VH-VL binders against Rho guanine nucleotide exchange factor 33 (ARHGEF33). Designs and how they scored, part 9

Target 1, 176 residues: Rho guanine nucleotide exchange factor 33 (ARHGEF33), of Homo sapiens (Human) (a8mvx0r265to440)
Amino acid sequence: KRQTVALELLESERKYVINISLILKIKATFQGSDGKRNSKERSLFPGSLRYLVQQHLDLLHALQERVLKWPRQGVLGDLFLKLTNDENNFLDYYVAYLRDLPECISLVHVVVLKEGDEEIKSDIYTLFFHIVQRIPEYLIHLQNVLKFTEQEHPDYYLLLVCVQRLRVFISHYTLL

## First folded at step 25 (VH-VL)

Design z5 (from x2 with heavy chain D54E)
Fold by ESMFold2, look of step 25:
Structure z5 (fold): chain C 176 residues (1-176), chain A 122 residues (1-122), chain B 107 residues (1-107)
Amino acid sequence: as target 1 above (176 residues)
Amino acid sequence: QVQLVESGGGVVQPGRSLRLSCTASGFTFSYYWMHWVRQAPAKGLEWVADISYEGRYKYYADSVKGRFTFSRDNSQDTLYLQLNSLRPEDTAVYYCARDSFYETGDDAFDIWGQGTMVTVSS
Amino acid sequence: AIRMTQSPSSFSASTGDRVTITCRASQDIDNWVAWYQQKSGKAPKFLIYAASTLQSGVPSRFSGSGSGTDFTLTINSLQSEDFATYYCQQYYSYPYTFGQGTRVEIT
């Protein structure tokens, strides 16, 4: 059962990473030498976005290697410990994303209303929200893995630390 | 083995149409944005268009916008480029290329096909 | 559209030479630059992305540098198999654009 919930985490991360590739493409439609947009339109997207995308991609690649070669005592906690560690600025960049987001949403509303592109407006909001929800989704996935992890398993205390870190993060920063 | 194979090139008169195909193998096609890039004889490379992993989003170079249509069929691992109202300046080798995002996090072109030649001439 | 201007358009060099190719963007594009090698009659080969990151399997004699508007591809100790045309390409903004190419000829 443990393997099945680990595979669900892997597939969830793959789908997530593939979907967020779209947000960088949309950003590219607003960048360029076109003189029609003011300087604030260049701030439509959080500054931490590229860093977060790379961190999510690195996690996906690590999960692919670990979960597709899932031995009797497969370990996930080290991957998420690395991601949430103080030496990795991932959660700090996520906080920066959350702090930038209200202004980004406001600017998208103004820009899209001005240009009349309702479909792209909806897509941008959906992608922004999808990124917001990813940390809570990691918590749910790790809790499910921990549920099927015996206390003697080498992953038990690694997962417990990761779950605690994510819970503390979520409690300090309301993610909607 | 990762491969892209283009087909459908040929010699046509101005104003006519062609349909190019690109078949992918050796990787999960539906994970990747895909591109067309062309090269006129003895000239440089020109990006033509791209298409999202599920085919919903498409972007085109200004030189082909309104004349070319990009599509994909993920059940057959195949790309299509419909070239309408062809002009002599569309004469080029047309390459399909894989977006490297899933591999690198950057939208460069990491896998290319061999190309198919389109010649627009009387 | 962002113009990518390569310099020089062509030149000759001997094996063992250090070769430098410059690419200039018409605006600040951060480091959203890739480099490709193309041999006559062949498809381009991916060398570098993010201005300086070497693609897997590319020989270490290749390197890239730059950010903003000025980018450089360097080949340390040119080999006979490096006879090719080299392209820079920006992926910062649609439409994506390539430099006009730099042909490197072995003397």
Scores: ipSAE 0.774, ipTM 0.887, lowest interface PAE 1.0, mean pLDDT 88
Fold by OpenDDE, fold request of step 26:
Structure z5 (fold): chain C 176 residues (1-176), chain A 122 residues (1-122), chain B 107 residues (1-107)
Amino acid sequence: as target 1 above (176 residues)
Amino acid sequence: QVQLVESGGGVVQPGRSLRLSCTASGFTFSYYWMHWVRQAPAKGLEWVADISYEGRYKYYADSVKGRFTFSRDNSQDTLYLQLNSLRPEDTAVYYCARDSFYETGDDAFDIWGQGTMVTVSS
Amino acid sequence: AIRMTQSPSSFSASTGDRVTITCRASQDIDNWVAWYQQKSGKAPKFLIYAASTLQSGVPSRFSGSGSGTDFTLTINSLQSEDFATYYCQQYYSYPYTFGQGTRVEIT
């Protein structure tokens, strides 16, 4: 059951990363040939977006490796500890993302309205939202893994610490 | 082994159509954006089009927009490029290429096919 | 479209030489640049991404640098198998565009 839950986390991350990669492609469509569009681009998409996407991708690769080697290395907690520790900028960039998001949403609305493409707008908003919700989703996934982890298992305390860190982090932000 | 294999090239007259195929193997096809890049004889590389994981999003170069149609069949690990209203300037080796995002986080081209030659001449 | 101006178009070098190829973008594209090697009659080979990150399996004698508008591919100690045409490419914005290529020939 623990392996199953770990696999679910992996597949969730894979699906998530594949989906959010689209936002970078969409972003590339707005960066235009005119230097003037570059200033608008920073306004449409949070500056932390590329970094966050890369971090999620890195996590995906790490998770994949751990799941593939599950019988030998059924440990996931260390990956999330590294992701969420104070030495890592991931959570800082995430906070920056949240900070910039309202303005980006507003600007996307204006720009897309002018272009008349409501479908793209909807897709962008959906992708923005997925990024916001990913941290809470990590908490849920890690809690599920922890639920099926014995106290004697090397991953138990790692997961416990991660869960606590995420809970504390989420509690400080009302949007989560 | 990760591999892309193009097919469907040939010699056609202007205004005619061709359908190119690219078959992928050795990797999970649906995890990757895919591209077509072409190279005219003794010329450089030109990006033609890309397609998203499920084919929902497609982007085209202006030079081919409205004439070329990109599609994919993930059940068959195959890409298709429908070439309509062909022009002499479309003469080129056509490469299918894998987007490197899933591997690197960057939208470059990490895997290339051997290419298939398309010649448009009267 | 963003124009990638590659220089030189061609040059001759000897094995063991340090060679440098440059690519200039028509606008700031941060580090969203890739480099490729293409030998005659073959498909391009992926070398560098993110302007300076070496693709796995590529020899360490290859390196990339640059950010903004000016980018450089360097081959430290040219080997016999390195004689080819090299291309820069931007993936900052659609449409993706390539430099015109640089042919490295043997002296």
Scores: ipSAE 0.906, ipTM 0.948, lowest interface PAE 0.5, mean pLDDT 93

